# Designs tried in a protein design chat: VHH binders against S-protein homolog 13 (SPH13). Part 8

Target 1, 133 residues: S-protein homolog 13 (SPH13), of Arabidopsis thaliana (Mouse-ear cress) (q5xv33)
Amino acid sequence: GRLELKNEISGVASVRKAKLAVRCWSNEDDLGWNMLKPKQSRIWKFTTMNMWPFQKTEFRCQFRSGFGTTNEDVVTVFSVKDGFRKQCGVGGDECFWVAKRDGFYLRRIVKDGGGDSRKKYVDVLKSKWVWKW

## First folded at step 4 (VHH)

Design c32 (framework vhh_7pa5_2)
Fold by ESMFold2-Fast, scan of step 4:
Structure c32 (fold): chain B 133 residues (1-133), chain A 123 residues (1-123)
Amino acid sequence: as target 1 above (133 residues)
Amino acid sequence: QVQLVESGGGMVQPGGSLRLSCAASGFTFDDYAMSWVRRAPGKGPEWVSTISSGGDSTSYADSVKGRFTISRDNAKNTLYLQMNSLKPEDTALYYCAKVEYDFSTGDYYFDYWGQGTQVTVSS
């Protein structure tokens, strides 16, 4: 599988507000805090595991930006459970997340109307930025 | 050089109203959340209210919720606090504070404070 997290925060006067810090983990690994400058991505490639009832592949992340954090402390960004992969679009094994000025979006792969091999994306808002104390 | 200058304080009877203003300069005002913090004689600072950089989100201390309204005018670089139904316990020096963010801790803190404006509520 493939998980991509991209910082697309733009339209801000302060460079500090455009930065994004992200920590992701699974039940098997903690990937630590990583700083993403505008336009930077982090990509993780992994073997998906669906060994019911134990050790299903699932990634969760916590996000911090100059606008605040997500409205949830922890966001599920990839899972083999409960049809989560269908939310990521066609193929279901690749999930693409994008941070923007107003919040955190899942970038879904949708069918191209041209009938060629090009992919078209639709961004779906999943969490807004909230200031914390 | 960051400057925050409060005004609008004064003496008022219980149940009265006051409107505080804070004139900001030396930074990009619409990039930062802003807060009002008060300090009563002999006590430490107490947070009163915060407004987001765009003005679309506000938060209030339980002691002032429903009575005070925080607002901002980004075109004028000015922060406001409308205080209604004032009580004797609202007597304090009121500070305008600029909010900053620490990415390493995930915490918000005040990096610049004004000089304060005195509010006295008494009969």
Scores: ipSAE 0.012, ipTM 0.297, lowest interface PAE 8.5, mean pLDDT 80

Design c33 (framework vhh_7xy4_2)
Fold by ESMFold2-Fast, scan of step 4:
Parts: structure tokens; C-alpha cells; sequence
Structure c33 (fold): chain B 133 residues (1-133), chain A 123 residues (1-123)
């Protein structure tokens, strides 16, 4: 398995507003706050093939940007539960999240059915930026 | 200090059975998932089976599914592997392992420090 969080915020005049702060954790460990500059990614690799039903393969995150926080304060970004894995695309064990100016997107891996078997990506808006006021 | 002591291996004919045991000490056994892994001579490490901390969930590699059964006795700090319908391909050194998770790298890994127990399946 693979979890990637990428900052693709663009079209803003202030570099500070384009930064993404991310805190991720599991039930056993808190990875703390990490700052992602525009175009930067944070990647975690892990194995699920022999241990996927165990609770320890679930990641949850909080996101903060110059546009606010996500409309749900805590977002599950990876889980071995079958329903969640299917949302990440045909491969199932790789989840790719991207932050854009208007919100937070899941980048789905989709097989191209047009006669070429190359991988294709579709970005699905999952959460909009909101202010806590 | 963490200790894992494997036993129960030996020489057996194809189609035979063996039961492996692992005596664990130096950590809280019932807080961890446990696994059996094996290494055939001159080859890499192969995952065999995993069992949850409470014994409620078990998982097997395709190569042993339906033939091997993993179990545990938390009161005795002991892990077991019942091996049935043994094949020459099952010949390997078998290791008991504590399942650990490195959240900084995002990887699971097997902590196995015992001597292992040799299983040889031959006529």
C-alpha cells in the first residue's frame, strides 16, 4: 500500500496562503504537523497484503491552509476496509490525495478502457475549504 | 529482553503433518499480532500466516491456505502452527515473529530473533 498527500494549491498571490499544514495519525502514533510547500508531496509506504484487516493500517489527517480547514475536521485518508479502498480506484491499495484552491481531492487511479490499458487519473472533490468563524 | 523460541520441526514424508510451537517472553504477548514466516535454503523470507492479538482473525498466504492453521494461547504466551498435507516446497527454516509497525516509514515488519525450527519434507 501507498498514501500520498500533495499540495497543488495555485492561483494565489500569497505564498503563505498556498502552504498546506497536515497532521496525520493512526490509533498508535501521531506523526505531528508537517508543512507542505506548493507542489510538495508527503508519501508513506506500507504493506497490507498480509495484515489488511488489522486496525493499524488506518490513517486519519487534519488539514489547514490559508483558505481554512476541511469541512470535516478529521479525514480518513486510508483504511484497509474494502469499501474505503475501492474509492481510491482500481488498484485499491494506493490512495493519492491532492489539495487545490477550492478543496481537497481524492485522485482515483482508473484503467483507460479506450483500447489502451494505461493508468488514468480522475480527481474527485471530497471536502471544501471552510473557515472556523 | 524479547525472546521467541521455536520448536516442533523435523523430517517428515510428503502428505505428513507437524505442529510448530513458539514460546514468547520479554513483551506483553496478548498486545501484539503474531506471525509465522519461513526461509527456504538459499531463498528469501516468505510470509506464511498472521493471527490478531486476541486470536479472532487469521490470515494465510495462498501457498498454505487450507493446509496450515495458526493459533495462539495467550494464557501460556505460546503461538502454534498446525501444518497438514506437507509438500517438498514447504521445506524451510520456520520463524515465529512479533508484528511491528513503523509509522515513520509506513511499513509493517516482522521482529524475529529466534533460532527458528527446521522443517524438511522429503521421501
Amino acid sequence: as target 1 above (133 residues)
Amino acid sequence: QLQLVESGGGLVQPGGSLRLSCAASGFTFDDYAMAWVRQPHGKGLEYIATISSGGDSTYYSDSVKGRFTISRDNAKNTLYLQMNSLKPEDTAMYYCAKVEYDFSTGDYYFDYKGQGTQVTVSS
Scores: ipSAE 0.000, ipTM 0.117, lowest interface PAE 15.3, mean pLDDT 76

Design c34 (from b03, 31 letters changed; framework vhh_8dlx_2)
Fold by ESMFold2-Fast, scan of step 4:
Structure c34 (fold): chain B 133 residues (1-133), chain A 122 residues (1-122)
Amino acid sequence: as target 1 above (133 residues)
Amino acid sequence: EVQLVESGGGVVQPGRSLRLSCAASGFTFDDYAMHWVRQAPGKGLEWIGNIYSGGDTFYNPSLKSLVTISRDDSTNTLYLQMNSLRAEDTAIYYCARVEYDFSTGDYYFDYWGKGTLVTVSS
């Protein structure tokens, strides 16, 4: 599996305001706090498990902003569950997330017909920030 | 060097209004949330409220109807407007800057002004 998280926060006065700290974890791994400056991304690669009775692979993230507020919501960013997998690329094995000024978006490939050469990307808002700035 | 300088305090009659100012220098003022805190004679510190860098405000519920916090980022100035002043509002008023520790998620006050005294005649 592949999880990418990119900071695209813009429309703020300084890089200090636009900084994003993110901690992601699964039932087995805590990936720790990672600082993302504007335009930076972080990529994690991992082995997935999707067989009973073993635990299914699922990652969640928590966020802290350069505005000095922790986002209240914990966001599921990767899961091998069928309902989540369909939202990500490469058969659900690759999830690409983007942080923007107003919230956290899942970046999806949307085919408009005719095959791979006619792909476009759409960012779907999944969690609004509660940050006051 | 970071400096915060409060002004506008003095003696004021009960029921009147007063506006305090805090002049900030030595840092990018509009990057920081700013707070007002007061201390009445013989009492502890009482938080009044804050204003985030984007202008959103949050107030002590006990004071919300009596105060307004604003900022002018073009002049690096923080304001506290106080209305319907009472004897219990007699205090030294401080402006303070808050910093955020990304590693711990904690807020802390890193710089304070020396304060300005407001005396409301009984």
Scores: ipSAE 0.011, ipTM 0.335, lowest interface PAE 8.9, mean pLDDT 81

Design c35 (from b03 with A33Y S53D S103W; framework vhh_nb_b201)
Fold by ESMFold2-Fast, scan of step 4:
Structure c35 (fold): chain B 133 residues (1-133), chain A 122 residues (1-122)
Amino acid sequence: as target 1 above (133 residues)
Amino acid sequence: QVQLQESGGGLVQAGGSLRLSCAASGFTFDDYYMGWYRQAPGKEREFVATISDGGDTYYADSVKGRFTISRDNAKNTVYLQMNSLKPEDTAVYYCAAVEYDFWTGDYYFDYWGQGTQVTVSS
């Protein structure tokens, strides 16, 4: 499987405002805090195990941006459980998440081109940025 | 030149209302969270309300339900509607343009207004 988190916050004058901090963990590993500057991605590749109930692959993350956090403090970004992967697009083995100025998006693969063809995506807003003051 | 200019303060009786305005110039207003902060004599400056670029609002518990923050991005202005004013609301009110430092968890107050006095009498 493949999980990508990308910072696409743009159109802001301040570099501080445009930065994204992410912390992700699985049942097995804590992937730690990662700072993403505009246009940077963090990518994790892993072997997917869907042997319920003992071996389920699931990643959860926390996000901090100059615009706040996600509405749910902890967001599931990848899971083999309950059909979660189907919302990530065709193929069901890649989930691509994108932070934008107005919120946090799932970048769904709507057409997998294979080889020479470019993949086609649609961005689905999953959470607006909110302050937890 | 960066400027935040507050207006609308004054003397009001307990139970009254005031509307504060903060006109911003010289920076990218839409990129900032805009907030209101206050400082009473002998006390530290405290948070009152903030509004995000997208219009999400956050209030201190002491003012929730009485104060309303709003913004007009076309006019580069943020407002604070203050209802049911109490003597304890007496303070100098400051407008601020705020950024969050995600790495430290700190808030950076890049720009401050001059302040406007609000006095609530018995």
Scores: ipSAE 0.000, ipTM 0.198, lowest interface PAE 11.9, mean pLDDT 81

Design c36 (from b03 with T28D D56Y S103W; framework vhh_nb_b201)
Fold by ESMFold2-Fast, scan of step 4:
Structure c36 (fold): chain B 133 residues (1-133), chain A 122 residues (1-122)
Amino acid sequence: as target 1 above (133 residues)
Amino acid sequence: QVQLQESGGGLVQAGGSLRLSCAASGFDFDDYAMGWYRQAPGKEREFVATISSGGYTYYADSVKGRFTISRDNAKNTVYLQMNSLKPEDTAVYYCAAVEYDFWTGDYYFDYWGQGTQVTVSS
């Protein structure tokens, strides 16, 4: 599987405001705090297992920006549980998340047919920034 | 041109009230926390109150329960309502546009007003 977190924060007063910090973890691994500048992405690739006897794969993250934290301090960003992957698009093995000025979005690829240049994206707001510093 | 203009200061008797206003122009007001700071004669400038862009407020212990900070983003204005004033509140009050860098933990005071005098007589 694949988890991508991208900083698309723009239209802000300063570079300090446009920073994004992200910490992601599973039950087995803590990926630590990573600072993303505007337009930067962090990508994690992992083996997805949803078969006994292996643990179900799930990642949770905390986000901090110049606008504060999210409504829920901990956000589930990838899970094989309860059909979560269906939100991530057809085939569900990749989840793409995007931070913007007003909140944190799940990016879904909508296929209209044709090549890659014809892909459409729909960004669904999943969490707003709560604490504005 | 960036400008922070304070108003509403003056002379008041102990126990009285004043409302300070700070009108902002020339920058993205909604993106900044706004704060009030004061400086008494012969003393260092001290924190009074801040209000974040999201409306979260913080007060110095000396003013809690007496002062209220608020903002009106449509008018690009921050206010300080001062009640139960004491002679110890006598100072020049400064408005500031403040940004917190959450990654470094530092505060940046990008803009300051010229100050407004508050004098509280016994």
Scores: ipSAE 0.420, ipTM 0.664, lowest interface PAE 2.0, mean pLDDT 85

Design c37 (from b03 with S53Y F102W S103D; framework vhh_nb_b201)
Fold by ESMFold2-Fast, scan of step 4:
Parts: structure tokens; C-alpha cells; sequence
Structure c37 (fold): chain B 133 residues (1-133), chain A 122 residues (1-122)
């Protein structure tokens, strides 16, 4: 499997607003804190355990940006459970997440229905940034 | 040429209402949390309310249920609706553009307005 997180926070006046930090983990691995500059991605590749009855691969992340944290603080970014993978690309094996000014998005593949075989991407807002005073 | 321009202050009787406005120009308004702060004679400047770009609001305990902060990002303006005013609300009210650095846990008050006087008589 493949998990990509990209910082697309841009157009900010202060360098402090450009900061994005992400910590991701599974039951087996803690991937640590990773600092992402604007336009920078962090990519993790991993083996999925998806043979019945052993379906346990799940990654969760915590995000910090100049606009706050995600509403739930901890977000599931990859899972073989509960049909989560249906929203991800390449048969559910590649999940692509994007941080923007207004929140955290899943980047989904949308096919053109007009006979054009080219794939288009649409970003679906999953969590707004929450400011805590 | 950064400016925060407050308006709407004045003299009001206890139990009355006032609406403060703060018009911002010369900086990227939508990058900042906006806040209202007040300073009474002989006291330090204290927090009143803040609003994030996304509309999340936080209030000092002394004003909860009485004051409402709001913003209009298209107009680069932040508002403070003050209801059920008390003599202890008498102060100069300041608008501020606030940035939180989650890395250090510090607040940066990058821009301040000149202030607007609110006087509440008993």
C-alpha cells in the first residue's frame, strides 16, 4: 500500500503559517513527526494485511498547521476496514491526502463519463482546521 | 501600510448594547485569527474574544453569553456585539491580528488597532 500526505497550504503572508507537521502511526509502527514545507509530500509504502480473516492494516495521523489542528485531532488516513479503501485510488491501495488553508482533504480519482478515459482528481474535504485558544 | 480601524464605541447605560467594528487593510486578513482585547484604567490589557479564519470562537469567562464575535472575510472586518453591558466592561477595546505558533505554543500579536473607548454607566 501507499500513503501520501502533501502540504498545499499556500498564499500565506507569514512563514509561521506555512508550517505543517504530521505524525502517523499504525499498531506496528510509529512514523514520527514529519515537517512538510509548502508543496512538499511525505510518502510511506507498506504491506497490507488484507487476507480474510486477518484485515488489520490501519494508519492514523495527527496534524498541526498554522491554521490549527484537525477537528478530531487524530484522523484515519488508511484502513482495510469498513470499506475505507473504496475512497482511495489504485483499487484502494493508494490514499492521497492534501492539507489546504481551510482543512484536510482526501484526493480522489473521478472518471470522466463522456467516453474520455482520462482520470480527473477531486479533493474532498474531510476535516476543517480547528483553532484552540 | 497596515491598518486596523476600530469604531462603534461610546457611552451606554448598564444593561445596554454596543456593536464594535474593526476594519482591516494592508495585510492578508484571512491568514489571521482576529481578537478583541480591552484595557481598563490602571489594569493590564486582557483577552475578550477571538475568532479563527474558519469561524471558531473563544471567549473570556467574564463575557460568555453576553458578547458575540464574528467576522466577514470578504470585507476584512471583525465585529464584537456587546449585550447586557456592565460598568466593569468600561475599557478601551482593541482589535488585534493574532497568529498562533503551534511549534512554540506562543501567540504573536502582529497588528493592533488604536482602540475605541467603551464607557458603561450605572
Amino acid sequence: as target 1 above (133 residues)
Amino acid sequence: QVQLQESGGGLVQAGGSLRLSCAASGFTFDDYAMGWYRQAPGKEREFVATISYGGDTYYADSVKGRFTISRDNAKNTVYLQMNSLKPEDTAVYYCAAVEYDWDTGDYYFDYWGQGTQVTVSS
Scores: ipSAE 0.203, ipTM 0.546, lowest interface PAE 4.2, mean pLDDT 83

Design c38 (from b03 with A33S S52T Y100W S103Y; framework vhh_nb_b201)
Fold by ESMFold2-Fast, scan of step 4:
Structure c38 (fold): chain B 133 residues (1-133), chain A 122 residues (1-122)
Amino acid sequence: as target 1 above (133 residues)
Amino acid sequence: QVQLQESGGGLVQAGGSLRLSCAASGFTFDDYSMGWYRQAPGKEREFVATITSGGDTYYADSVKGRFTISRDNAKNTVYLQMNSLKPEDTAVYYCAAVEWDFYTGDYYFDYWGQGTQVTVSS
């Protein structure tokens, strides 16, 4: 499996607003808070587990941007549970998430017809940025 | 060059209304959250309301349902509509351009206006 988190926050003058802080964890690891500069990605490649008695693969994250946090404090970004990964697009083994100025998006993989065999994406807004006071 | 200029303050009777305006110049207004803060005599400045660059609004519990914050990006102006005013609302009201530092969780008040006095008589 593959999880990508990308900072595409752009068109802002402030260095503070351009950064994305992300904390992700799986059932085994907590990676702590990490800073993504504009255009930077974090990519994790992993073996998916979806068979008893093995632990089911799941990644959750918290996001902080100069425009706030996600509506839900903790966001599931990859899971083999309940068909979650089907929303990530064709193949269901890759989830690509993108932070933009106006919110947090799932970059869904879309299969094109026979004219272009490359992967194409559609960005789906999943959460607007909200301020927590 | 950077300026926040408040207007619309004054004397009003309890139960009355006022509309404050804050005109901004010299910075990228659309990129900032804009907020209203107030300071009563002998007290620290306190949060009143904020509006994010995306238009989301947040209010202090003491003003919810009475005050409305809005912005006009074409005019680089933020507004505070104050209804059902109480003597406890008497304060100098300040406009601020705010950035949130997500790493520390702190707010940076990059620019402040000079303030406008609001006095509510009983």
Scores: ipSAE 0.011, ipTM 0.284, lowest interface PAE 9.5, mean pLDDT 81

Design c40 (from b03 with S53Y S103L Y107T; framework vhh_nb_b201)
Fold by ESMFold2-Fast, scan of step 4:
Structure c40 (fold): chain B 133 residues (1-133), chain A 122 residues (1-122)
Amino acid sequence: as target 1 above (133 residues)
Amino acid sequence: QVQLQESGGGLVQAGGSLRLSCAASGFTFDDYAMGWYRQAPGKEREFVATISYGGDTYYADSVKGRFTISRDNAKNTVYLQMNSLKPEDTAVYYCAAVEYDFLTGDTYFDYWGQGTQVTVSS
């Protein structure tokens, strides 16, 4: 499997406002806090487990930006459980998430009718930024 | 030019009310939390209230239940409604555009207004 988190926060005057901090973990690993500058991505590649009696693969993250954190403090970003993957990418093995000014989006790559050389993206808002003073 | 312009200060008797306004120009107002701070003679500047871009508010204990902060993003303006004023509320009130760093817990004050005097007589 593949998990990508990209910072696309733009249109802000302050450089601090455009930074994204993310902490992700699975049942096996805590990936720690990672700082993403505007336009930067963090990519994790991993083996998916979806066979009893093995642990099912799931990643959750916390996000902090100059606009706050997600409304749900913890967001599931990849899971083999409960059909989660069918909302991710073509074929469900890649989940691509994007932070923007107004919130946190799941990015779906869809084929366009214009040819195979161009990728078209549809970004679905999943969580807005909120302040937790 | 970046500007925060306060208005609405003045002289009022204890138990009275005032509404302060802060009009912002020259920067992306909607990207900032906005705050009110005050400074009494011979004292350090102290926190009064803040409001996030999304409208979440936080107040100093000394003003809770008496003061209300609000913002109008269409007008690039933040307000402070001050009720049940006390002589100890006498200070110069400053509007600030603030940014909070969630990793360090630091608050950055990118822009300050000139201040407006509030005087509460006994």
Scores: ipSAE 0.162, ipTM 0.505, lowest interface PAE 4.4, mean pLDDT 84

Design n01 (framework vhh_7xy4_2)
Fold by ESMFold2-Fast, scan of step 4:
Structure n01 (fold): chain B 133 residues (1-133), chain A 121 residues (1-121)
Amino acid sequence: as target 1 above (133 residues)
Amino acid sequence: QLQLVESGGGLVQPGGSLRLSCAASGFTFSDYWMAWVRQPHGKGLEYIATISSGGGETYYSDSVKGRFTISRDNAKNTLYLQMNSLKPEDTAMYYCAKEFYEIDWGSTDYKGQGTQVTVSS
């Protein structure tokens, strides 16, 4: 499996406001806090487990931006669960997430983009940024 | 209760053979793909072999291809792993595993007993 998190927050005067802090973990791994500057990605590659009685491979993350946190404090960003897999590319083996000014998006690969040989993406809003007390 | 009970491990010398068994209960065995996975001491889990529900398709890790054979007996609800030409690097705890479906989402903390294979001169 492959998990990519990209910071595409833009249109802000302060570079500090555009930074994204992310912590991701599974039941086996805590990937720690990572600070992403605008345009930076963090990529993790890992072996997936999709057989009982072992724990299914799931990565969950917490996000902090200059605009707040996700509506759900913890967001599932990768899972071998069939319902989640349909959202991600390469048969569910690759999940690509993007932070933007207005929220946190799952990036879906669309058909080839009509002749320029570049993949096109559709970003699906999954959570708006919210301030929590 | 879903149960998988592994057996057949032991101590063997390099070049030896062992046959592992996994007795399955609590689900319709013939409906699910099954796998053998192993965990060497202090290392992560690795897939060794996978077999389709009817037994017609099998897949192996490169480390065991040509040496190990996965098979199943759906009438007996039993999964097998025939291990030939064993090497010291095959030393690990061996576990059987069942294909994960939505109905398995609520499985409790299963710690698995496994069966220990030690290949030593």
Scores: ipSAE 0.000, ipTM 0.335, lowest interface PAE 12.4, mean pLDDT 80

Design n02 (framework vhh_7xy4_2)
Fold by ESMFold2-Fast, scan of step 4:
Structure n02 (fold): chain B 133 residues (1-133), chain A 121 residues (1-121)
Amino acid sequence: as target 1 above (133 residues)
Amino acid sequence: QLQLVESGGGLVQPGGSLRLSCAASGFTFSTYWMAWVRQPHGKGLEYIATISGSGGDTYYSDSVKGRFTISRDNAKNTLYLQMNSLKPEDTAMYYCAREYDLSYGEYFDYKGQGTQVTVSS
């Protein structure tokens, strides 16, 4: 599987305020705190498990502003569970997330009507920031 | 050796004021962003204010904006926090912290022993 988080925060007065810290973890792995500068992406690749009796692969993230305040929500950012998997690309194996000024968005791929049309994206707000930039 | 020594905490009534100081030694103080962070008893750490090496840029948490002022005196290697209109919710151990810009980890690499601020009627 593949998890990408991109910082697209804009419309803020200071580049320092636009930094985002993120910590992601699963039952088996703690990816630690990672800082996302404006326009920066972080990518993690990992082995997925979706076979009984082993635990299904699931990652959660917590966020901290560039100023140091922690967001209240813990967000599921990757899961092989059916209800989540359908929201991500490549059969649920690749999830793309985008941080914006007001919160954290899942970037869903939406095919634009026709078989030959270009893929379009819709960003779905999943968590609002408890801070202002 | 790197040291940060906080002082100026105490007991005050709501609406009162305190001025915290932090004496820094063992590093080139003027080249680092510095922060005040606090930790209420039994709760997590909260960033309160941060200041650039030159003192030209400051940032505040929304909980203290308009009430607290961070400043520094680079000639004296000292960081200050002027705290006005204090509220019971400001009760915490206050730490002086040196900031860093990392791709991984937390936003400070060193903090002092702290100074207790208690706001109670």
Scores: ipSAE 0.007, ipTM 0.169, lowest interface PAE 10.4, mean pLDDT 79

Design n03 (framework vhh_7pa5_2)
Fold by ESMFold2-Fast, scan of step 4:
Structure n03 (fold): chain B 133 residues (1-133), chain A 121 residues (1-121)
Amino acid sequence: as target 1 above (133 residues)
Amino acid sequence: QVQLVESGGGMVQPGGSLRLSCAASGFTFSDYWMSWVRRAPGKGPEWVSTISSGGDSTSYADSVKGRFTISRDNAKNTLYLQMNSLKPEDTALYYCAKDEYDFWSGEYDYWGQGTQVTVSS
């Protein structure tokens, strides 16, 4: 499997507001806090576990931007449980998330590139940035 | 002018306790989330704990969960960190930050002078 988190916050004068802080963890590892500058991505490649007796693969994250947090403090960004990964698009083994000025998006794969064709995506808003203070 | 003044650090033996304080002024303290951040010798800054503006929500780094407690007194414009079961690995300069995002964004503009915690025998 593949998990990508990308910062696409743009069109802001303040560099501070354009940064994205993300902390992710799996059921096995805490991946720590990561700072993403505009246009930067963080990518994790991993073996998916969905077979007894092994633990099922799941990644969860917290996000902070200059515009606030996600509505839910903790967001599931990849899981083999309950068909979660089907919402990530064709193939179901890659989840691509994008932070934009107005919120946090799932970048669904609507067409997997074959031959020399590129993958095609559609961005689905999952959470607006909210101030909790 | 935003001012943050940390105090309460010192030298303790492993297993000991310390209570840190941060006196805030120059802004409406009750409107802001507050964080504790530390920097160990030769290492980058590490986020320790965050508390919401009203004190209703707290979060902790995995390295300190169960040992440290963050709290605040909005009437006194003061942030606290109760540190129990201290380990040599907790040795660092401790800073308070006006907004947890200031730490995560790398801005650090609202960090005070810090208070030194040394855990050794």
Scores: ipSAE 0.005, ipTM 0.235, lowest interface PAE 10.1, mean pLDDT 79

Design n04 (framework vhh_nb_b201)
Fold by ESMFold2-Fast, scan of step 4:
Structure n04 (fold): chain B 133 residues (1-133), chain A 119 residues (1-119)
Amino acid sequence: as target 1 above (133 residues)
Amino acid sequence: QVQLQESGGGLVQAGGSLRLSCAASGFTFDDYWMGWYRQAPGKEREFVATISSGGETYYADSVKGRFTISRDNAKNTVYLQMNSLKPEDTAVYYCAAEYDFESGYYDYWGQGTQVTVSS
């Protein structure tokens, strides 16, 4: 599997407000706190488990602007459970998330236009946030 | 027992400098984010600066370029170097510590130290 988080926060008063701190974890691995500057992405690759008796693969993330807080503290960003990954690309193996000024979005590639600059996608708002100063 | 003890406050002239210290005890200091907040009479407590366990720093726009936050893990102390002080910086300054970054709030607070900037 593949998890990508990109910071696309823009239109805010300062670079400080545009920085995003992200921590992601599963039951087996804590990916630690990562600081994403505006336009920066972080990518993690992992092996998925989806068979008994092993625990099914699931990643959750916490995100915060420098020193602000979110309206929802934890977001599921990858899961083999309950058809979650049907909303992700490459047969459900790749989930692409984008942080924007108003919240956290899942980026879905809807068609390939014949190259990277020609790919089409839609961003679906999954979690709103408010920054408390 | 957890304690945060601020020091270094006082009266200073506009354009002057002051260094605040916060001595911490009773917790694993190196793992905590340390920060400074301030509160002027009749106003809400506002963010000033924070420093992560890894040394990343963040500042309020009103103090950026004038204040510097730093930490000394060997001494369990966080500092706020305040330069080019303005009358608007007059407030009680509070030291804060946060372990669980996911909580979004500071776990421990000091008692505060008064900073007064004369015009």
Scores: ipSAE 0.000, ipTM 0.117, lowest interface PAE 16.0, mean pLDDT 75

Design n05 (framework vhh_nb_b201)
Fold by ESMFold2-Fast, scan of step 4:
Structure n05 (fold): chain B 133 residues (1-133), chain A 121 residues (1-121)
Amino acid sequence: as target 1 above (133 residues)
Amino acid sequence: QVQLQESGGGLVQAGGSLRLSCAASGSTFDDYAMGWYRQAPGKEREFVATISWGGDTYYADSVKGRFTISRDNAKNTVYLQMNSLKPEDTAVYYCAAEDWEFSTGEYLDYWGQGTQVTVSS
């Protein structure tokens, strides 16, 4: 499986406010805090487990930006569960998330223009940034 | 660093309205999330409302639908429009500017001096 988190926050005067901090974990692994500058991505590759009755592969994250956190403090960003995997590409094996100025998006890559080899992106807003004190 | 100064508090009858203002000076206002907190006598300071630099808002359940937070980046000012005021809204209202120290993931708050709001029944 593949999880990519990309910081596409732009249009701010402060370099500090354009940075993104993310911590992701599963039941087996804590990936720690990762700091992403504008235009940077972090990619994790992992073996998926989808074997009943045992635990299934799932990653959850917390995000902090110069604009706050996601509306829900903890966001599921990858899961082998059928209800979640339909949101992601490559048969549910690859999830691509993008932070933008107004919120946190799931990125879906689609082919452009029928025969055109150019990749077209559809970004779906999943959570706005909020300050929650 | 940023310095905050609140104004607009006062005495108002239940059901009335007040608009609080918070003027910011110092650091770049547009880069801060701005918020309002309140503290009633003998109680802890509680969250009221926040607005991101991009204009997204979040409200405490107790004020949702009655209070509106807004900002004017050209004037470096944040506002709290308070409608349908209730006696339980009586408190000192504080303006806050949130900065984020991303290397640690910690939030840093700058506070104003506070402005008294008293709602009589």
Scores: ipSAE 0.000, ipTM 0.217, lowest interface PAE 10.7, mean pLDDT 78

